# Designs tried in a protein design chat: VH-VL binders against Putative carboxymethylenebutenolidase. Part 3

Target 1, 246 residues: Putative carboxymethylenebutenolidase, of Synechocystis sp. (p73163)
Amino acid sequence: MTVDIKTTLVTIPNQNLQIAGYLAEPVAVGQYPVVIVIQEIFGVNSHIRDVTERVAKEGYVAIAPAIYQRQAPGFEEGYTPEGIEAGRKLKDQTSSAEILSDLEATIAYAQTLPNVKPEEVGLIGFCFGGWIVYLGASLPTVKATASFYGAGIPHWAPGTAEPPITYTDKIQGTLYAFFGLEDTSIPMADTEQIEQALTKYQVNHKIFRYPGADHGFFCDQRASYNAEAAADAWQKVKQLFQTELK

## First folded at step 16 (VH-VL; from t2 with heavy chain S105T)

Design u5
Fold by OpenDDE, fold request of step 22:
Structure u5 (fold): chain C 246 residues (1-246), chain A 123 residues (1-123), chain B 110 residues (1-110)
Amino acid sequence: as target 1 above (246 residues)
Amino acid sequence: QVQLVQSGAEVKKPGSSVKVSCKASGGTFSNYYINWVRQAPGQGLEWMGGIIPIFGTANYAQKFQGRVTITADKSTSTAYMELSSLRSEDTAVYYCARDKTDFWTGYSGMDVWGQGTTVTVSS
Amino acid sequence: QSVLTQPPSASGTPGQRVTISCSGSSSNIGSDTVNWYQQLPGTAPKLLIYDNNQRPSGVPDRFSGSKSGTSASLAISGLQSEDEADYYCAAWDDSLSGYVFGGGIKLTVL
């Protein structure tokens, strides 16, 4: 049960910064929940745009902000060694405060759109974006979060900030986290630490660990794609958003 | 410890192709940059390209673009380098080498090298 | 021809301190870390220095690396006969989207 959608490039204001955004929304006039789609280290590339559109087709307003707007406007790379290097360098130039500010600005912008239910906000992110949306889940406006293979959530943050797990007690919405068990960049212990934190602070959550799936298993544009895990994860995402946002 | 073992020496005619294999053992494979570097007799090191197996897409030095193909098989922890349209100038020792750190940390140099594969191109 | 520039040769006597230079540009040494390789005759290269000044396990502290601007230097203190080898600097180049090497320096121990 999918709907027809339209896509538009938008500009998200954040004080003196103008953040580029990719907006996908149902064609039919109505009131829809909004989902913020957060990129990997590769910018708002074709995969992120595809996910944004997929979310919209499920009856949501979906928007993907350029997280690297400050560092490299218009940044977009593929899953190549040079793309990885470029994206990694930019990641290291970010800050938790700026990222959160951009998320808030994106949410605020989305809430001004005529077809949006402003009280129904969800997040979905991948890799670096998985890390970001876990951090973003602490925002009071967020009701649902889907974090895909977010590495470093327990122990990493750019600069001098605390890792996202530190803010678990602030999460008010429901959080789903998705991990591949073959992902050596995210040890099992990290996933357990996340689960323990979520449990400790009584956050509604589900942790999905997929045997045979590696890092990036949801992305059908790179070698680590796992169709079965991706399909299941997508169903879980739809269930999450249906339950929490509709 | 991590080891890279390459396929044996090759003797090729001009215009033919050669495919060299590089099998990793004793460590992780998928998240590391696997490089191919060659060295002609009496010459310096020349980077040809590389691949991070988990992503599956290679990059190449401009000099070899269109003539070299680098691939990886995660299931066997093996990387491959195929060079086509061989010429006498391609006579060299070809090395595979793994970066010291994974792709999350960055490209910090090649700390594990294969033993090298001698490729001789002659009529 | 090599993207990074190294003198073709250097020499020193046992016990001496020698320095090997490596010159690049803003797209490689200026923006990325430098690594150094030692290649003994008839062998594969060995990583000697990474991240400008870090030594892998097994590399003596006689070897040190430094970087400033678009140049790097490898210093060998207490030169030994076994240090006679070819030395290569390398770095990732952002503009070329790959690793680049210096031309290599042949170090002779007199």
Scores: ipSAE 0.900, ipTM 0.940, lowest interface PAE 0.5, mean pLDDT 97
Fold by ESMFold2, fold request of step 22:
Structure u5 (fold): chain C 246 residues (1-246), chain A 123 residues (1-123), chain B 110 residues (1-110)
Amino acid sequence: as target 1 above (246 residues)
Amino acid sequence: QVQLVQSGAEVKKPGSSVKVSCKASGGTFSNYYINWVRQAPGQGLEWMGGIIPIFGTANYAQKFQGRVTITADKSTSTAYMELSSLRSEDTAVYYCARDKTDFWTGYSGMDVWGQGTTVTVSS
Amino acid sequence: QSVLTQPPSASGTPGQRVTISCSGSSSNIGSDTVNWYQQLPGTAPKLLIYDNNQRPSGVPDRFSGSKSGTSASLAISGLQSEDEADYYCAAWDDSLSGYVFGGGIKLTVL
């Protein structure tokens, strides 16, 4: 059911910044929607590259931009406590305005590719990336968003910025959010607040809550992996993108 | 209110190993940095290493590389520290301690401590 | 040979203000937050100060922390006899990739 893909390291220009990107795309001739894959706190590491490839195998042009390009070019970490702390420090140094600008630059870059359908943009992101894609869903070109275990969406942003929940009225596409019920970094009340905001502003959405799943349940490279939750969530992601990205 | 309860005191011979358990109750465990700190009699505190259970990979102070193994079992909310090739200078109280904040917020110091496990290494 | 340096002892009289120092480097105190622990005899350490100057609930406001460059201080005002304990500073060290402690300072209340 999956298609053959090729992968490329690319450079995404954004004014004076050259953002490193991981590109995966179907080999077969065609016009494909683009899906932007957003890292956790660890940079575009092996897990994010694997997800980028997995999205491409479903018939999309998938691209993962280096969110930390301004702070630490080439940053990539695994799941050691020191890697976690290093990535967390970089997360706190980001800016919502820079993130949105870099997402727009990534979309613009992808649309220069000959095999990309114009105006068919999806987002998927994990942990910090779940936070980022919720924010990025506010961009009018975004048609579909899959936000995985995004901590702090109702109440956190770097610096003095407003948290992503305050952008909910700008979301024009469909948003699916995925949470583990054992994830104490994201209390049930936060997931309820997100659902209430999406309902209030009439955003087409679904919220998936997985019993027995913890933070990071989609990553099969670490102890948090939950195969049942990950498989179900992936089916929902495929349905979302198939429905909303034409 | 989270509590950390450690396994009981042990008397060991040189060259053997010890495995100390640290069980969390009344609170969350899996997304916090769980540290191991030891204190020899009359000495200061010495960090040995730690783990965040949802990630499953530990790190270690250089002094203990190759002799210590730190693991966690998320299903039982229990962390373990195993120290091998014991020597008399390993006689100490061994503490587990949970960081105040989860990995998302950062490492802010250890606010919940186990009661300590005394390990005595003698022949 | 602790990574963070503390004097071995300090003393004061009841009601006095005492300041306990801790010296580190750019890889620890200079770039990461300082936390302080109190340890009474026969007990586990207790977190006294976190994030340089914040008190956990239940810690009296007569305990305060500060940092400047690569050095940190714990101040105890209105010294009381129950403050007689060992005090440790600690921080994450980026170069060693782990927590580091001071050697501890024994505070005697006269």
Scores: ipSAE 0.812, ipTM 0.913, lowest interface PAE 1.1, mean pLDDT 94
Fold by ESMFold2, fold request of step 22:
Structure u5 (fold): chain C 246 residues (1-246), chain A 123 residues (1-123), chain B 110 residues (1-110)
Amino acid sequence: as target 1 above (246 residues)
Amino acid sequence: QVQLVQSGAEVKKPGSSVKVSCKASGGTFSNYYINWVRQAPGQGLEWMGGIIPIFGTANYAQKFQGRVTITADKSTSTAYMELSSLRSEDTAVYYCARDKTDFWTGYSGMDVWGQGTTVTVSS
Amino acid sequence: QSVLTQPPSASGTPGQRVTISCSGSSSNIGSDTVNWYQQLPGTAPKLLIYDNNQRPSGVPDRFSGSKSGTSASLAISGLQSEDEADYYCAAWDDSLSGYVFGGGIKLTVL
């Protein structure tokens, strides 16, 4: 059953950076695990805010940090070709080290909240956010990770950094990865490399591959939405967080 | 390996509309920028607009805004361009073209082109 | 007329090196990569250069591209009669939110 929530715009400090964040939390008095919700290439837009609220309605404190705070404060775009190119350019300007630092700062901020169980940290992310949360799963405090259609996990990183697959040996929590079989930005071989790495390093994991689903199948605001795949993936996310976040 | 096959030539009267199709085969379609480019007789190339099928929202050159509609049908791997309120100066060859790289990698130029569709506007 | 500026024509003789120019602005060539197209009469354009200086498979290495600031160049070494064509530069333009083309250069091989 879902719970009533409230939402707040917050500021997450990280050294000299003030990261904008979208916070959603249960209204009822209690102690809740925290889930960090990570944007696609479009900033914390209406879709990401909707997912943040949806996670909170399942009984979590959910927070979405602005990943592009370093490059373009206030950046938010929809799904036009120019919005896609603008977001893609910002993605290429990011740094893996800065992303990890900003994730750590977001976790630390959430842990100061009076209604958060500080040891119970999960991640969920989409597209570029799927890439980010795979990387972020390497942080030792992360117990559960849901990575949706993360392109480039085996082969790509901004600048000269190593791609996230090279961090697989550091993952201590459980990781679920979700892919559409029609998603040509993420070839089958890439999903197989990810699965092989998770198996090799004995990470507790599941890989879900959806026939007929394309990139972005979870987002109901664009043409690639696949209701059947999205519903099944959401059930798997709920199972993951219920099992791993106490 | 990927091919773009366009619908056949059209002869249209002024004030009418035309809808040109562009079907992809032998390669990937849905996560690429699919562009429309026209060329009037003896003239240069003119970008009209484009779409990335998985997102479903098109953009347009200002000159054509309000007269052109670009759509895609992911299930049939087909893009469409419809130009309304036709005039004699819309007589041209209309090309569809796929960007070399997908949206994740960026826009790097159009490496696959359809054969072109001749649209003639005459009374 | 065209957002990117190219002279209307150029000529050369077989074996010569020719350079085809393209001039833009900070919102296109200055901020985005340049691509080049060859168009033979009666045919669709063909991509010759992408990402400023990269060649697709099958394009001879006698074609090369470069850019400096808001200007770009296509060079053809060892000119051949088959190179007689129209050549277009293009780039994404951040302010116009779309691709822009040059007016084209008709290259004549004498």
Scores: ipSAE 0.808, ipTM 0.913, lowest interface PAE 1.0, mean pLDDT 94

## First folded at step 19 (VH-VL; from t2 with heavy chain W104Y)

Design w2
Fold by ESMFold2, last read:
Parts: C-alpha cells; structure tokens; sequence
Structure w2 (fold): chain C 246 residues (1-246), chain A 123 residues (1-123), chain B 110 residues (1-110)
C-alpha cells in the first residue's frame, strides 16, 4: 500500500548556508514522521531522488539534503570512473562537525512543515550516506537508522575527526545495518566490530549480511544491483520505520 | 595475491577489431579500477581507459573514444577491451592493470599487471 | 607528446645515487598522487612508488619518491646493475579524466 506523493525542491537554512534539498511528501492530509535520505558520493542524484520518493510512498515526509553544499553546490554525478573520483574527492573534503550540523538543520527545517510529526525522525543512507547516518544516529532526536554498506565506520573520518564507531555509546534509537558479503570495501571484520560496538553499548540493532551481494546492491541503476538482497533489505527498512516512527 | 591473466596474441588485418580478455584470480576485482594500457614497439606506456566492475561504466582516453569499448563481467572476474577499425599503428602490447586501492580510497597507481597481449596489425 | 615530461635518458655508475624527474601540471601532479613504474625489457611494468612516496612490499628502500608542487622525483641510491630499466611516472589527471604517463626514461648503469 503505497500513497500518492508530491515532490519539491527546497532550501534548508543552516546559519549562513542554504542547503539544497529534495522533498517528497504524501499528498493526503496528515501528520507524518520525517525520514532524512543521505546521498552516496554522487550528490542527490537520480538514485537518491528515487529512494526519497520511495520512502515518501510508504507514508513519511522524506527529505534528501545536499551533503556537498559547501564544496560543490549542485553537484550530481552518475557512475563513470571520473564521476566516482570527483565524488570521492568531495567526500574527503567534508567535516563530521559540518555533517552533524547540517543534519540538525534538516531536522529543524522539517519541523517547520505543517505535515510533520516533530519527534519522529528516521535516517537512511547508502555508501558514504551509510557512514553518515551511523554518525547521525548519535543525535538524540533520531529514533530509527538504516545504514547501507557504510565503509570506514570503524576506522575512517575526514580530517582529524574520530570515526563514527566511537559515537556508538550515544545512539538512543534503533539501528539496522545492511552489508553485502561480497563487498570487499567493508571486510567481514569491520562488520563484526560494528556489531560488537552496538552490542557493548546496548543499542537496539540488527545486522543483515547478504550472500552474493556487493557494494551498492540496493541501487538498481548500476551493475552492483542485487534484486533479492535489495527486496529483503527494503522489507526490513519498512518494518524498522513502521515500528520505531510513530 | 591477485593475478591478471590475459588472452593470447593476435594477428589482425587493418579495418578489423580485436577483443582482449583479462581474468582476475586469487583476489578481489569488482570494486577496483581496472585499466587498459598499451605500448607500441619501442614506445612508452599509453593509458586507454578503464572500468570499475561494480559500477559497470567505463571511461576512455579521448584518443580512443569511438574506437574502444571496455566492459567487465563481475561473475567471471573478467574485463574486456575491444578496439575497432584497426590500423598498423595499433600494433602494440596491450596490458590490463588493477589499481592498488579500491574506488572509495582513490586512484593510487596500478600494482597488478597482466602479462600483456601482443596485437599485430598487418595485411 | 606526453602530458607528463621526463628526460629521455639518464645514467649512473654502480653505488651512485640517481634522481630522475617528472614534470606535470596542476590538473595532475598538483592535484593527484604520483606513482612510478619500472619496466625491464620484455616485461610488464612494475609499480615502484605509489601515493607520491610509498613503496609496495618487496621494493627495496633504496628507491624513494617525492613530490613538490607540479613536479615529482624518483631517487635510486646505491645503484645496481639490475636497476637498468625504463622508468615511468604517472598520475590521475582531473582535466583529462584519466591516467597520464610520462614518456619514460631509459636508465643505463655504466
């Protein structure tokens, strides 16, 4: 049962910065939880817009902020090797503090919308966005997080920041993490370290590992797509949000 | 440790095409930049293009755009390079090479090379 | 002509230190890391240096790399007869959207 939606390009203020955002929301009158959808290294491209719409069709106000607004306004790429390298360079120029500030600003912007429940915030993100939403789960307003194939959660951050795993003790909501077993950018040991940290700090969580799935298995616009893993993961995402965002 | 094994030498006539295969074994393939580099007799190394198999889209040096097609098959860990409209100056050794680091870490240089495939274009 | 410029040849005697240069631009060496390759006659190239100054395992520490601005250098200390080879620099080029190589330099050990 999906619902009718409308989409809008919006501007999310954060102090002196104007962050471009892609907003998708149910047409029907109501109060809906908000889900923030976080890009890969490619900007808010067609895949991320599709996911944003897909979340909204499940009965949420979905918003995708441009993570690269400071570095490259309007940046959007497909999956060529040069687009990959351009996006990767922008990832390395980000700041964990700025990312958290921009997530907070996105939450605050959503609270200005008349159809948003103010305390019902979810996150979903892919690749670099999987890394970002793990970090963002540390924000106390976040109730549910779906982190897809986030590389470097145990050991990488831009600049001098601590990697997101060090924030695990601050996670108050429920976190689902999704990994492909063929994804060599995220060794099995990394997924085990994440699971151990979540268990140690008593975070409500589930880890899903998909045989035969590689990095990017959820994206149906490139060679990595794995339809069986993507379908199962989507069912788990729907259940997570339905349970935790009320 | 990963190895790249290429298809055997070929002799071709001008105007034809050649397709060279590059099979990876003993290591990871799909999230790495797989490059094609050629070397004409007595000449230097020339980058032709490459692909990252999990994404499936190749890029090409401008000199070869329109004549070269690079593809990958993740299920067999094999990359392919096809060069069409062959000329005598396309006579060269063609190498495939894997980048040292995966796509997410950047392009750091090619640490694994195939043995090379000699393509001779003559009538 | 190659985007990266190397001298066509260099020479040294056993035991000497030899430095070979590579000159590029802001779109390649200035923005991206430099890597170096050794090629013995009749063989595939071998990576000697990556990320400007790092050695893969198995490469002797008498090979070292450095980068300054848009230029890079490969140094070989304690030169040995087996070091006689062609040497290439390379880097990703943001403007050309691909790898670029130097023209290669023939190192002769006298």
Amino acid sequence: as target 1 above (246 residues)
Amino acid sequence: QVQLVQSGAEVKKPGSSVKVSCKASGGTFSNYYINWVRQAPGQGLEWMGGIIPIFGTANYAQKFQGRVTITADKSTSTAYMELSSLRSEDTAVYYCARDKTDFYSGYSGMDVWGQGTTVTVSS
Amino acid sequence: QSVLTQPPSASGTPGQRVTISCSGSSSNIGSDTVNWYQQLPGTAPKLLIYDNNQRPSGVPDRFSGSKSGTSASLAISGLQSEDEADYYCAAWDDSLSGYVFGGGIKLTVL
Scores: ipSAE 0.804, ipTM 0.910, lowest interface PAE 1.1, mean pLDDT 94
Fold by OpenDDE, last read:
Structure w2 (fold): chain C 246 residues (1-246), chain A 123 residues (1-123), chain B 110 residues (1-110)
Amino acid sequence: as target 1 above (246 residues)
Amino acid sequence: QVQLVQSGAEVKKPGSSVKVSCKASGGTFSNYYINWVRQAPGQGLEWMGGIIPIFGTANYAQKFQGRVTITADKSTSTAYMELSSLRSEDTAVYYCARDKTDFYSGYSGMDVWGQGTTVTVSS
Amino acid sequence: QSVLTQPPSASGTPGQRVTISCSGSSSNIGSDTVNWYQQLPGTAPKLLIYDNNQRPSGVPDRFSGSKSGTSASLAISGLQSEDEADYYCAAWDDSLSGYVFGGGIKLTVL
């Protein structure tokens, strides 16, 4: 059963930066775990807002911070070639340090909300956001992470930073990773390298690889949508958050 | 290696439509930007638009907005370009071309080209 | 009329060094990488330079590209008869949300 929710635009403080956020939360007063929802390269768009609301309807406080606040305040694009190029350029202008800082600031802000259980923090992210939440899983406050088709986790980072896989030994929570087997942007070898790292450092994890699913299979607003894989993945996400956060 | 093979030459009347196909083989298709570029006789290259099949949404040069439709079929690794309300000035060789890198790496130019399709518009 | 501007023609003798220019604006060459294409008579264009100065496999090292500000340049050293062709510069344009080409330059080897 789902719960009634309300949505609000919020401002997340991070030193001199004011990060725009999309907040979805249950209407009923209570104590809820918090889930940070991390965008693709397209900003906090309608898909990300939809996922944020879906998470909230499952009995969580969900918040999506604008990851591109520094580069382009208010950035939001659709799944078009020009949107891709714009979002990709902004991605390349980010830094791991700034991204982690924004995640920490978002978590800190969420922990001040009256209906939030501050010790119960989860992450969910898609594409570039899948990369981000793997990196963010190394934060000591994070108990559960759902990473969707995060490309470049073993070998890429903006600038001169180390890739997220190098922080695997710091992950304290449980991590679920979701991949489409037809996704040519994420070779099987990358998924195996991730799994090996998680195993090596004894991180609780599950890797889900969906035959017939391509990159972005969870997003119902693009041609790569795979309803079957998306439905299964959503059940796994709910299971993860139920087990680790409630 | 990756190859693009286009459909054959077309002769059309003014006001009609033409649909050109571009089939990819020997490599990946879905994650790459597939461009359409035309060249009128004795003229330069003109970008018309493109599509990334995995997303399914095309973009177009303003000059052709409302008159051109670009689509892709991932299952057959084929892209299509349909141009309507044809005019004599649409007489040209039409090329499909794939970008060198996938969409996540950026648009770095077109390294694989089709052989071209000649479209002649005359009364 | 082309968004990127190129001289219409250039010429050189075998063994010479020739330079082909391409000028744009802040929304294309100023913000995106430049690629160059060679088109031999009666053939489809061929990628000659990408990412401003990178050569695809099979392109001789006598071809080189450079970019500065809103302008780009293609240099051909040791000019050969087979280099006679049309050359086009191109870049993504953020304002137009698509690729733009130069008008092309016809290079004649005398």
Scores: ipSAE 0.908, ipTM 0.945, lowest interface PAE 0.5, mean pLDDT 97
Fold by OpenDDE, look of step 20:
Structure w2 (fold): chain C 246 residues (1-246), chain A 123 residues (1-123), chain B 110 residues (1-110)
Amino acid sequence: as target 1 above (246 residues)
Amino acid sequence: QVQLVQSGAEVKKPGSSVKVSCKASGGTFSNYYINWVRQAPGQGLEWMGGIIPIFGTANYAQKFQGRVTITADKSTSTAYMELSSLRSEDTAVYYCARDKTDFYSGYSGMDVWGQGTTVTVSS
Amino acid sequence: QSVLTQPPSASGTPGQRVTISCSGSSSNIGSDTVNWYQQLPGTAPKLLIYDNNQRPSGVPDRFSGSKSGTSASLAISGLQSEDEADYYCAAWDDSLSGYVFGGGIKLTVL
């Protein structure tokens, strides 16, 4: 059962940086777990806002911070070749340290909200955001993480930083990862390496691999949308958050 | 290795439309940028537009905006370029070309080219 | 008329080193990597250089690329008769949101 929600634009303080955020909350008075929703390379666009609202409708406080706040305030693109190029370039200008800092700042901000259970923090991210939340799962405050088609988790990071997989031993919460088997941007070997790392360090995890699903299969605004895979993945996400955060 | 095979030569009247196909085989298709480039007789290469099939949205050179439509069918690994309101100046060899790296890695140039499709527009 | 500017022609003798220039702007060469294409007569273009200075497999090391500021250069060392072709530079243009080509240069081996 879904709940009524309200949405607001917020400003998340991070030292001298003011990070724009999209906040979705249940209307009913109460205490709710918080879920940080992390964007793709396209900024906090309509898809990310939609997901943020969907999360909130499940009885969570959901907030999507602008990950590109430093590089391009207000950045928002569609799923076009030019949008991809712009978003990719911005991705390459990020740093793991800054990203983690922004996540921490977002979590800290959320924890100050009167309707939030500060001890119940979850992450969900898509594409680049899938990469980000895997990295973010290493934060001690995070109890649950849903990573959607995060590319490069085993071998990529901006600059000279180590890839997120190197932080696996720090993950204390539960992590669900979602992959499309047709996704050539994420080789099977990468998903296996992730699974091996999670197993090695005894992280509670589930890896979901969807036959016939391609990169971005959760996004209903692009050609790669796979309704069946997306629906199943959403159920798994709800289960994860229900189990770990409620 | 990856190969792009285009449809055959076309002879068209002014004002008509032409649709050229480009089928990929031997490699990945959906997550790569597929370009369309044309070359008029004795002239240079001219980028027309492109598409990343998994996204399904194309972009176009301004010169062709409103007159060209680029599409892709992921299930058949085929890209299409349709040019309408043909004029004599559209007489050219039309190429499809795939970028070297996938969309997530960046646009690094076109390393696989189709054999070209000659389109002749004459009254 | 091309967004990127190339001389229309160049020539060299076998064994000679030839340099082909490509001039752009801050929105293309200045902000994106340059790729070079070789087009032999009657054939489709072939990627010769990508990412400013990288050679695809099969491209001889006689070919090299460089970029500085808003300009790029293709150098061909030990020029051979089979190098006679048209050469095009290209880059993504941020302002135009697409690829742009140079006008192409016809290289003649004398």
Scores: ipSAE 0.843, ipTM 0.916, lowest interface PAE 0.6, mean pLDDT 96

